# VH-VL binders against o94451r108to261, part 35

Target 1, 154 residues: o94451r108to261
Amino acid sequence: YSRPFAPVVHSRIRFRKSPFYDILEQFNAPFVVPACVGTRNTISFSFHVTPPALSKLLNDPKQYRVYLFSTPSETIGFGNCLMEFPTPQMELRINNQVAHANYRRLKGKPGTTNPADITDLVSKYAGPPGNNVVIYYMNSTKSYSVVVCFVKVY
Short names: E, the ipSAE of ESMFold2; O, the ipSAE of OpenDDE; V2, 0.75 times the mean of E and O plus 0.25 times the DockQ between their complexes.

## First folded at step 19 (VH-VL; framework fv_trastuzumab)

Design t4 (at its last look DockQ between E and O 0.64; V2 from the best seeds 0.00; counts 0 for: pae E 2.6 > 2)
Fold by OpenDDE, look of step 19:
Structure t4 (fold): chain C 154 residues (1-154), chain A 117 residues (1-117), chain B 107 residues (1-107)
Amino acid sequence: as target 1 above (154 residues)
Amino acid sequence: EVQLVESGGGLVQPGGSLRLSCAASGFTFSDYYIHWVRQAPGKGLEWVAYITPYSGYTRYADSVKGRFTISADTSKNTAYLQMNSLRAEDTAVYYCARWTYNAFDIWGQGTLVTVSS
Amino acid sequence: DIQMTQSPSSLSASVGDRVTITCRASQDINNYVAWYQQKPGKAPKLLIYRASSLQSGVPSRFSGSRSGTDFTLTISSLQPEDFATYYCQQYDDLPYTFGQGTKVEIK
């Protein structure tokens, strides 16, 4: 975790539309989860919940969620990116709490992986502790890009 | 008493720079979003920027992006607005305000910035 | 950006009058609207948040309501201290935007 010294321009990842939610805002620039074969790797980054998003999360909690998205880095340029995590055996922590999600897609069915709902682990607060993401993983043959998004659920 | 106090306003020439300060007291500074909102003479209110003093995340209005920098020193309970490349249209009373998830509930008295040749 | 079209720009009223100020949002912003009062040479003062929630310490003669994208601030019985400029503000999305303001003047 580190404080930014200058404004950061975020590159938006365009995920395939879902009938279950709309992505309203992307909180962080895509964070690269590098390929890692034969060894374990750990990456971490922080993200910021904007005031409007926080207002919605607090006032209308049933309508809004915070999801963590992942896609192969090589697919970003093509748009309509599909959800795919580095490995189904990865561990995701938000603010030192383990996020429980299914990171495995159905065999032979791309796009069947759901984003990780991390809403309950996200700080609904402008102050400490902030929001920190840690991913523990191994045996990922591709590079992935991870973003945290604010979504409206249906 | 919860309070915000702006300072640093004054007269500057176009292209000049100025640094405003917003001193907070009576509340936990790092627990809130701190914003700058400005008001041109005889005009309405315009949101400028905000910062989370704890984590240092910031956002800016397009009208000031690349020219203004909002920052905070939690050890001093003070937010700042560094204004560079000032333009005549930047002339305004600059308010710092505390955001409480639903509104600006605390405002400073404002400090006047006049950009004129 | 979300526009908040406020009307009227000014109005004249007498003490005891019912005053209504309206803001129309350019899109659906739910109830994420606040109202402020500003007197000359002073900072804005929060009156209403979440479209209809009265800020603590604000007189009950002030009220807010919503109908779709229309937001209304009502002063049920105008008092001498209520002559001021009023602003609506949306906080559904960044940038935060304000209405143009309504100046309430003495008739």
Scores: ipSAE 0.896, ipTM 0.961, lowest interface PAE 0.5, mean pLDDT 94
Fold by ESMFold2, look of step 19:
Structure t4 (fold): chain C 154 residues (1-154), chain A 117 residues (1-117), chain B 107 residues (1-107)
Amino acid sequence: as target 1 above (154 residues)
Amino acid sequence: EVQLVESGGGLVQPGGSLRLSCAASGFTFSDYYIHWVRQAPGKGLEWVAYITPYSGYTRYADSVKGRFTISADTSKNTAYLQMNSLRAEDTAVYYCARWTYNAFDIWGQGTLVTVSS
Amino acid sequence: DIQMTQSPSSLSASVGDRVTITCRASQDINNYVAWYQQKPGKAPKLLIYRASSLQSGVPSRFSGSRSGTDFTLTISSLQPEDFATYYCQQYDDLPYTFGQGTKVEIK
């Protein structure tokens, strides 16, 4: 008996370069936000700030931030991924607090959406409660992959 | 008094296994990153792994990945390092240490692991 | 991995001397460097963090400095209790890495 070859797993997402930040670390494996037509859905996952990232967040908070990124799941193997949220009809919570971000794309122009800056909502210690992400959404016509990244901003 | 105390070191043959313990007292260790750092006799310091004790996130040095497993029991204020497939190169004093955001500020006294035929 | 190249490997000095120990990082690591003292048979003890910040309870004769990727630990007036091995450590990225150590012997 033999096992089928496992499908390709993309452990990280390569986003288009930005002059406004450098992505230094991805804190979680891409988390799938399934398509959801005609219903509401809630997804949740956790991430952890690594010790070097915590050092930078606490010592240099103007330079170092935590961003949440999203891109259509179909694109994550190709590189140059564009920032796009699943739907404008969504709410993002980090550690049970609402994040304030612009979820809308500029009309007809991919890559015009900024990642969500969630830094001020992220727990800055190793112990409980950790960092929980909850996305409430509806009417997403595609599946999206979501990562939380440590970034240096300019 | 804030302390970390390692135990479980000893002599083991190559390919063998050993489990180290790191007992914390005087503080709630699940509030901190807990690391293992080792030092071969007469040599320098090498980072091995860390754990977030409550949530269980871990990272490992490449030299031990796949062979060592770090874990924690928050009810016992204790971290563990399970070492499998031991090699002569793993011979060292093993320290557990508490990481703040800028330093290892509390170290145990270490426990010696000797891997030898 | 970020390599920390520490020098010298050992030195001998008299009580009262000014001692300097250097580490060079293989890349820009900002100021994310700590210095430790280790006496024989004991665990390392933190002296300096963020390249130049003195840990609480550490004598003021210890200081740290940075120039680019070069980091220096200075003991301004060596005391008998300063016989030890000293290590630098970078914490800019995992794996955390240490210099090879500098053994300071009192003449």
Scores: ipSAE 0.509, ipTM 0.820, lowest interface PAE 2.6, mean pLDDT 89
ESMFold2 (binder alone), look of step 19: mean pLDDT 94; pTM 0.954

Design t5 (at its last look DockQ between E and O 0.60; V2 from the best seeds 0.00; counts 0 for: pae E 3.2 > 2)
Fold by OpenDDE, look of step 19:
Structure t5 (fold): chain C 154 residues (1-154), chain A 117 residues (1-117), chain B 107 residues (1-107)
Amino acid sequence: as target 1 above (154 residues)
Amino acid sequence: EVQLVESGGGLVQPGGSLRLSCAASGFTFTDYYIHWVRQAPGKGLEWVAYITPYSGYTRYADSVKGRFTISADTSKNTAYLQMNSLRAEDTAVYYCARWSYNAFDIWGQGTLVTVSS
Amino acid sequence: DIQMTQSPSSLSASVGDRVTITCRASQDINNYVAWYQQKPGKAPKLLIYRASSLQSGVPSRFSGSRSGTDFTLTISSLQPEDFATYYCQQYDDLPYTFGQGTKVEIK
């Protein structure tokens, strides 16, 4: 976790539309989860919940969620990115709490992986501790890009 | 008493720079978003920027991006607005305001910035 | 950006009058609207948040309502201290945007 010293321009990742939710805002610039074979790796980054998003999370919690998305870095330029996590055995922590999600896609069926719902682990507060993401993983042959998004669910 | 107090306003020439301060008291500074909102003479209100003092994240209105920088010193409970490359249209009373998740519930008295040759 | 079209720009009223000010949002913003009162030479003062929630310490003669994308601030019985400029504000998305303001003047 580190404080930004200057405004950051975020690159938006365009995920394939879902009938279950709309992505309203991307909270962080894509964070690269590098390939890692034969050893364990840990990456960490922070994200910011904007005032409008926080208002919605507090006032209308049933309509709005915070999801963590992942896609192979090589696919970003093509748009309509599919959800895929570095490895189904990864561990995701939000603010030091383990996020429970299924990171495995159906065999032979790309795009069947759902984003990780991390709403309950996200701080609904402008003060401490903020929002920190930690991913523990190993044996990922590709580079992945991870973003946290604010979504409206249906 | 919960309070915000702006300072640093004044007269500057176009292209000049000015740094405003917003001193907070009576509340936990790091628990809130701190915003700047400005009002040109005889005009309405315009949102300028905000910062989360704790984490240091910021956002800006397009009209000031690249020219203004909002910052905070948590040890002083003070937010700042560094204004560079000032233009005549930046002339306004600048308010700092506390965002209480649903509205600006606390405002400073404002400080006047006049950009004129 | 979300536009908040406020009307009227000004109105004249007498003490005891019912006053209504309206803001129309350019899109669906749910109830994420606040209203402020501003007197000359003073900072804005929060009146209403979440479209219809009265801020603590604000007189009950002030009320807010929503109909679709139309938001209304109502003063049920105008008092001498209520002559001021009023602003609506949306906080559904950044940038935060305000209505143009409505100046309530004494008739």
Scores: ipSAE 0.901, ipTM 0.962, lowest interface PAE 0.5, mean pLDDT 94
Fold by ESMFold2, look of step 19:
Structure t5 (fold): chain C 154 residues (1-154), chain A 117 residues (1-117), chain B 107 residues (1-107)
Amino acid sequence: as target 1 above (154 residues)
Amino acid sequence: EVQLVESGGGLVQPGGSLRLSCAASGFTFTDYYIHWVRQAPGKGLEWVAYITPYSGYTRYADSVKGRFTISADTSKNTAYLQMNSLRAEDTAVYYCARWSYNAFDIWGQGTLVTVSS
Amino acid sequence: DIQMTQSPSSLSASVGDRVTITCRASQDINNYVAWYQQKPGKAPKLLIYRASSLQSGVPSRFSGSRSGTDFTLTISSLQPEDFATYYCQQYDDLPYTFGQGTKVEIK
């Protein structure tokens, strides 16, 4: 009998600061998108928009947005994480609607990928069904961690 | 008429338990955040917890985390506050209130909880 | 937690007076402030939301304003039924927090 090395569990991801937005709140614990080569995979999770965030989204939608972020799981313990999607070969759905983002990473240009603005797909009421995230993807050579955040934009 | 009606308050010993009910009528219960707010005798208002009645998402004030549980039964249009490990400082009138995205626009009449030996 | 510091804690005024109650937030909370009136033995009643928006059915003598982190509830001409305790509440972040209250006594 032996106890293997336990991985470090991080409850938050610290992204590199941006002059274009401030991250105010992370709605979910980092969700792992496993590496996947030569086949397709699907992951899903849910998040809840808190009452103060909903107040802001309803009253000030030009200033407040909901962004989906992704970064390689191996980097989350070191801070200053860069925005990077798992693979260009992916589809993101929020509440069964396709979200639009540039999933491609530019070779040699880390940090040029924007988070996905999913604000218009998020349920703006307390009632059902809440908010469901589905990622269909293939050919991700790394494991990624995904969070949905409430942001203030400038 | 849109209303919330609390019940279940009373006298309880320290360390005891009590369950409060908040019955909703006249509106679509599952469309709103339902909160509990309390007021100690002669004192101000303190937010306690909220629930999304259908999805069951909850959050609690630090002073009650691990001791209080908010829940909802959508078939009865009723929210509940289960209070365990009660302390003297939990003595208050407990209000349930509807959060209308910018305000507590509907409040119940309140139910008194007294925690005393 | 965001603190809401309300002043004065009490005041006495005559019918017809202009009454001003102030609430200061411990940080920038934009306009996410509500004001409530509470009469003895009753639940709070909503007056103002979003710092300055009057709730339906509330008399127009009530108004709210914001200057930075200072928020003001004004009663332009105090009436006998306005005897109550008034609370500000921030809803910029959880936990939602209230000012400690201002007791307004008529006569």
Scores: ipSAE 0.423, ipTM 0.794, lowest interface PAE 3.2, mean pLDDT 89
ESMFold2 (binder alone), look of step 19: mean pLDDT 94; pTM 0.953

## First folded at step 20 (VH-VL; framework fv_trastuzumab)

Design u1 (at its last read DockQ between E and O 0.58; V2 from the best seeds 0.75)
Fold by ESMFold2, fold request of step 21:
Structure u1 (fold): chain C 154 residues (1-154), chain A 117 residues (1-117), chain B 107 residues (1-107)
Amino acid sequence: as target 1 above (154 residues)
Amino acid sequence: EVQLVESGGGLVQPGGSLRLSCAASGFTFSDYYIHWVRQAPGKGLEWVAYITPYTGYTRYADSVKGRFTISADTSKNTAYLQMNSLRAEDTAVYYCARWSYNAFDIWGQGTLVTVSS
Amino acid sequence: DIQMTQSPSSLSASVGDRVTITCRASQDINNYVAWYQQKPGKAPKLLIYKASSLQSGVPSRFSGSRSGTDFTLTISSLQPEDFATYYCQQYDDLPYTFGQGTKVEIK
C-alpha cells in the first residue's frame, strides 16, 4: 500500500426529485460547512452564473430561479440527497444581503425543508461585483455540503 | 466606437501551438462574457469557448477541451486563446464575440488559422 | 447537445420576394434563438434575438417568429444587399449551436 488514495471529492450533488422544480445546473462545487458545536463559525464562497442561466434569469425570472441547497456531506454519493440546512441557528447572506429561508428541520419528517430561493439577491451581471455566499452558523452537529443551483420552477 | 480585433492567426504544423488575441475597445471588457466562435473554410459556425473576464471562469467545447485555454487581461481589455496540439480540423477563421445576454452583438473581423503539414 | 436543423441549405429569389428560412430545435428551447447574417469575407451580423426581437439598426423587413420548436426568419421584401448566408443560433444551453446556414442568392 504505497500511498493512500485522495479523499473522494464529489463534483456534484444529486438531490431527490421535486414536483415543484427541476435542477438544471449546479453553479459551484459542493462547499463544505464543517460541524461546529458550542462555537460560531463563518464560511464563504463564490459562484458563477453561466451565460445561458443569466439569459434565462433576465428574460424569464418567474420560471427560472436560483436556489441554495444543503445536505449532510456524509450522504453524498450514496443515493438521492435530501435538502437539509446545517442548523436552524444560521444566517445566509448573498452579496451581503440577508436571505430569508426556513432553516428548521422537523424531527420525523426528513426532506421537508425547502431550498432557499436566493434569486432576487443574485447579481444578474457578467461583470462586478460577482456572486458571494456567506454563512454564519453555530451548533451544526454534522458537516454539510452547500451548492447554488439554477432551477426551472413550475 | 465599440469593436473587437483578433490577431495571431497563421500557418502552423499539426501538433503545433498558436496564441490568438482579442482586443476590445469602446466598452468595459469585464462587463461581458467573451466567446470564441470559429468557421472552417466554406462551413458554418462553431462555438469554441467563453470566458467571464471579471471572474476568470471559462468553459470549452468538447472538441477543444484540454487543448485550448482561454484567458483574459482586464487591464489590457484583451482576451487570449492559447491553442495547443493543433489538428487539421482546427483550421478555421476564429472570431471573438461579445455576448450581450441574448446574442453575439459585436464580432471581430476574424483571424485565419491554418493547420497543415 | 441541442441540434439546430436549418432549411433550406440554399435558395434563389428575386428582389421583392418574401423569403422564409426555418430552424428546428431538437428540444424545447423556449424563445432562446438568435439570427445572424453573414456576407462573404465578413463577420456575422446580429439580426434578431429572443426569436422575434429586432436588433437596433436592422431593417424592418426582417422579422422572426416561433412555433413550438420551429423558428422562422422572414425577409418581407428581399433587397440586393440581402445576399448573404443566414444562421440561426440557440442559446438555451452550452455548447451554443448554430444551424448549418442558408445561402440566399439574388441575381
Scores: ipSAE 0.713, ipTM 0.892, lowest interface PAE 1.2, mean pLDDT 90
Fold by OpenDDE, last read:
Structure u1 (fold): chain C 154 residues (1-154), chain A 117 residues (1-117), chain B 107 residues (1-107)
Amino acid sequence: as target 1 above (154 residues)
Amino acid sequence: EVQLVESGGGLVQPGGSLRLSCAASGFTFSDYYIHWVRQAPGKGLEWVAYITPYTGYTRYADSVKGRFTISADTSKNTAYLQMNSLRAEDTAVYYCARWSYNAFDIWGQGTLVTVSS
Amino acid sequence: DIQMTQSPSSLSASVGDRVTITCRASQDINNYVAWYQQKPGKAPKLLIYKASSLQSGVPSRFSGSRSGTDFTLTISSLQPEDFATYYCQQYDDLPYTFGQGTKVEIK
């Protein structure tokens, strides 16, 4: 990992409320996953678990999780964003480990996709190795914005 | 022995700059969050900023955003606080402290910064 | 920001006394509270974390408890070396915030 030269200002994505969890904190600025048709693309970014979040993950692991969210970039300005991944065939890796999640939404039913639970793959440590996200994808017709969030589950 | 040692404090005029250092020893510097906490004379404690020395992520209190910069050099086991555009209300003893996930378990002795004409 | 309202601001006590200091959080912060002791001219010293966990090396006469958003530091039997200023701190959210402090003076 490299040290950032300047503080990063995050732009919060407003996701539609869920009865299953509350988003408490967004760890990274929205990372754009560009459209890609016919070829495979790979994006990578890092995120930071804040001290308060880390304390909660360590002390109350049954109450708190780390989810990866995705939404079409074009919808961010409207709020109440719905979960949608770039493609159901994408591969998500957290710290070089494959995350297992269902990236497919129901046909004709937007907002039926769940965020990816990456809690078990996230480093719960202030030191190395840090936290890195890699997404391998192909045949995504739209641009998406991806964020890692700290959530309280119910 | 696990310890933090601050240095660099002194007298500075309003609008001036000062750079504080926090030297760590006795533990793996890159494994912890390092914070600055200040205390105005005769007053309570105020959180200032933190850094993760390994990754370089930082956060600041609103009162110092845009003026203070926290940094770290893992090769020297040292954290820094660059203070610019200093104000009278920045006058305080500045402590660096190690965050051990549930509390500040190690504190330096503090270094006094006095901002006055 | 989360406010930690600490009380009292000061108190006078004698050696052997039971001393109680309270902090009330402005919202539910679970048990994410630490307590520190500070003597004049010295840095704060950690006493309690997770609201009720005693830091290693701290005398057992110190204890912490929680009731909702109320947090209490108790010194069961005040010793001469315990005359100092005490601070609570929340770490539920950034910015970390401290109570105003309680100065424990000799009566």
Scores: ipSAE 0.913, ipTM 0.965, lowest interface PAE 0.5, mean pLDDT 95
ESMFold2, look of step 20: ipSAE 0.589; ipTM 0.853
ESMFold2 (binder alone), look of step 20: mean pLDDT 93; pTM 0.951
OpenDDE, look of step 20: ipSAE 0.900; ipTM 0.962
ESMFold2, fold request of step 21: ipSAE 0.673, 0.617; ipTM 0.876, 0.862
ESMFold2 (binder alone), fold request of step 21: mean pLDDT 93, 93, 93; pTM 0.950, 0.950, 0.946
OpenDDE, fold request of step 21: ipSAE 0.911, 0.908, 0.908; ipTM 0.965, 0.965, 0.965
ESMFold2, last read: ipSAE 0.697, 0.603, 0.648; ipTM 0.883, 0.856, 0.868
ESMFold2 (binder alone), last read: mean pLDDT 93, 93, 93; pTM 0.950, 0.949, 0.950
OpenDDE, last read: ipSAE 0.912, 0.912; ipTM 0.965, 0.965

Design u2 (at its last fold request DockQ between E and O 0.59; V2 from the best seeds 0.75)
Fold by ESMFold2, fold request of step 21:
Structure u2 (fold): chain C 154 residues (1-154), chain A 117 residues (1-117), chain B 107 residues (1-107)
Amino acid sequence: as target 1 above (154 residues)
Amino acid sequence: EVQLVESGGGLVQPGGSLRLSCAASGFTFSDYYIHWVRQAPGKGLEWVAYITPYTGYTRYADSVKGRFTISADTSKNTAYLQMNSLRAEDTAVYYCARWSYNAFDIWGQGTLVTVSS
Amino acid sequence: DIQMTQSPSSLSASVGDRVTITCRASQDISNYVAWYQQKPGKAPKLLIYRASSLQSGVPSRFSGSRSGTDFTLTISSLQPEDFATYYCQQYDDLPYTFGQGTKVEIK
């Protein structure tokens, strides 16, 4: 062949389809949560809500939501990624408020973990203070990639 | 009063550049999405780009992507549209507009950009 | 991209007439439509948002409605100041797109 290999860069994560929601937009590039065994770690990042998403969040908040997704970093090139949190020993904060989600997966059933619904913690405003995610965690044996997505729920 | 005022339009040759300014008064610029919308003479309206001045995030219409850059200076309550590699098809009145989550509720008066040999 | 097909492109009417202008969206966009009025040499002015909500300060003779992907702007009794060009705009997704406009003229 005559072409060099392009770098493998994944600007989006393609999750397995769900009958309960459609992913409409990904608000951030996949953010890596590194493996961490026997110690604590903290990561943080920001995301941006687009003008059409904000219109829908303000006008139709029952149908339109903001979900935080996570999947093992090694899987993001293959598509059909499964929702999985890095560790049950984690705390998710959105704009300094604790988000509550079930971080545990069902035993022997990969892809059964729900994404975190963070909608009520997202700033619904173009101006300050913006939107910030902080994850405190420990005992994640793998690297995970995290995205905040705009979704339509059914 | 709440107001947007554009400036910087003029005549330019194809391949040339211009920078437009959009000065806001009567409101805090960094609280809103700020957009550029253009209108070719005798034609309809075309969305061009937006910026979120507080975060610096931007998005562009495909017709201008790679040639136009929108920016903001929150200390001056002003947005800018840098237009490079101009084409005859870019000839239009350029409006800046405030997006109020359901509409463009404040528009500037517009500034004319003419691109011709 | 979402296309907004606006009809008619122009119409002639007399003061006091009922005027209707229609936009059709190329896909379901819920109620995410705004309507603007533009007079020659002037910037657009917001009339209606979210398909049917009247902007503050806009006369009540203006109204908007939705049926599926069809959206209608109605002027119940046309006034001399209403002779202008009218545009619909979808804001369901970027790029935001406008109808081609309807010029409302005397006669």
Scores: ipSAE 0.682, ipTM 0.882, lowest interface PAE 1.5, mean pLDDT 90
Fold by OpenDDE, fold request of step 21:
Structure u2 (fold): chain C 154 residues (1-154), chain A 117 residues (1-117), chain B 107 residues (1-107)
Amino acid sequence: as target 1 above (154 residues)
Amino acid sequence: EVQLVESGGGLVQPGGSLRLSCAASGFTFSDYYIHWVRQAPGKGLEWVAYITPYTGYTRYADSVKGRFTISADTSKNTAYLQMNSLRAEDTAVYYCARWSYNAFDIWGQGTLVTVSS
Amino acid sequence: DIQMTQSPSSLSASVGDRVTITCRASQDISNYVAWYQQKPGKAPKLLIYRASSLQSGVPSRFSGSRSGTDFTLTISSLQPEDFATYYCQQYDDLPYTFGQGTKVEIK
């Protein structure tokens, strides 16, 4: 029998509202990216695109995207979580393909980081290979929580 | 020929259990979402659950959550619906259906489940 | 959950008649609607997807349209084999939900 890669029900992270998109669905439970100082670390997790989301991605690709969000773990449970990646030097891979995004925030300006648009790297099939996220990073002083979300863009 | 064939229906007492099977043929089973949809006698259609056979992700209707389990065996091209703690209101014809991103394009013939004391 | 309010619950018509069945969604669901035909003792059969796309093999007398949250299935000229129950379905969000059904009976 097949086994699921992730649980069906998971906690939702409440990110600060953006004028550019609405988060419609969170595909995975928050995945913790541990602090890592002095050494390299790698985390990996899978996520599932639901049938409704997949229909929208296929039928109305200009209106819907898949973003990868990150926020300090210490902010989980609170509203208006701000987007922040573990380190600006991280590498993000979706299904073994490098995602290109700006992981750096403006100095002294929290919330200036945008989520990573990974739409084009996401498998838009119900079958193989599925969808996997890999993050390579080092010198992250605190832990972060990462989620993949289905969004409607404006 | 592309088809789905359900089996395993029957009469069961309230609180009992039953396992339905859905055998797929004529297409790549692991490439599709497989759903269960039920229809009470003389009533409309109710979505029950779905699974992605390859990855094993599942979702359930609130009416069956915690009682029903959908699963799949890709080596057998078969999906299953394990039904526990059955209730009278679970009485229905149970269909398995293939989801083709925009609709259920293939349905099985259905299998009748009757929950009665 | 998204509600699909289907009407009428039943109607009587004659061969050659124009038949119209409607479903109203409880919210904006774009065009993520499918229509099915079901005959007694048989599984549903797909007719329309994406509100207005005709499924391959389905006669052209069947058509679907959308106006806001209102969805319509039309049979331009009812044939003897069209007497059946019809259902709309939304797939904008989970859980998938169906209309209550419309039984098309012979007058």
Scores: ipSAE 0.913, ipTM 0.966, lowest interface PAE 0.5, mean pLDDT 95
ESMFold2, look of step 20: ipSAE 0.608; ipTM 0.860
ESMFold2 (binder alone), look of step 20: mean pLDDT 94; pTM 0.953
OpenDDE, look of step 20: ipSAE 0.905; ipTM 0.963
ESMFold2, fold request of step 21: ipSAE 0.639, 0.592; ipTM 0.867, 0.854
ESMFold2 (binder alone), fold request of step 21: mean pLDDT 93, 93, 93; pTM 0.949, 0.950, 0.948
OpenDDE, fold request of step 21: ipSAE 0.910, 0.911; ipTM 0.966, 0.966

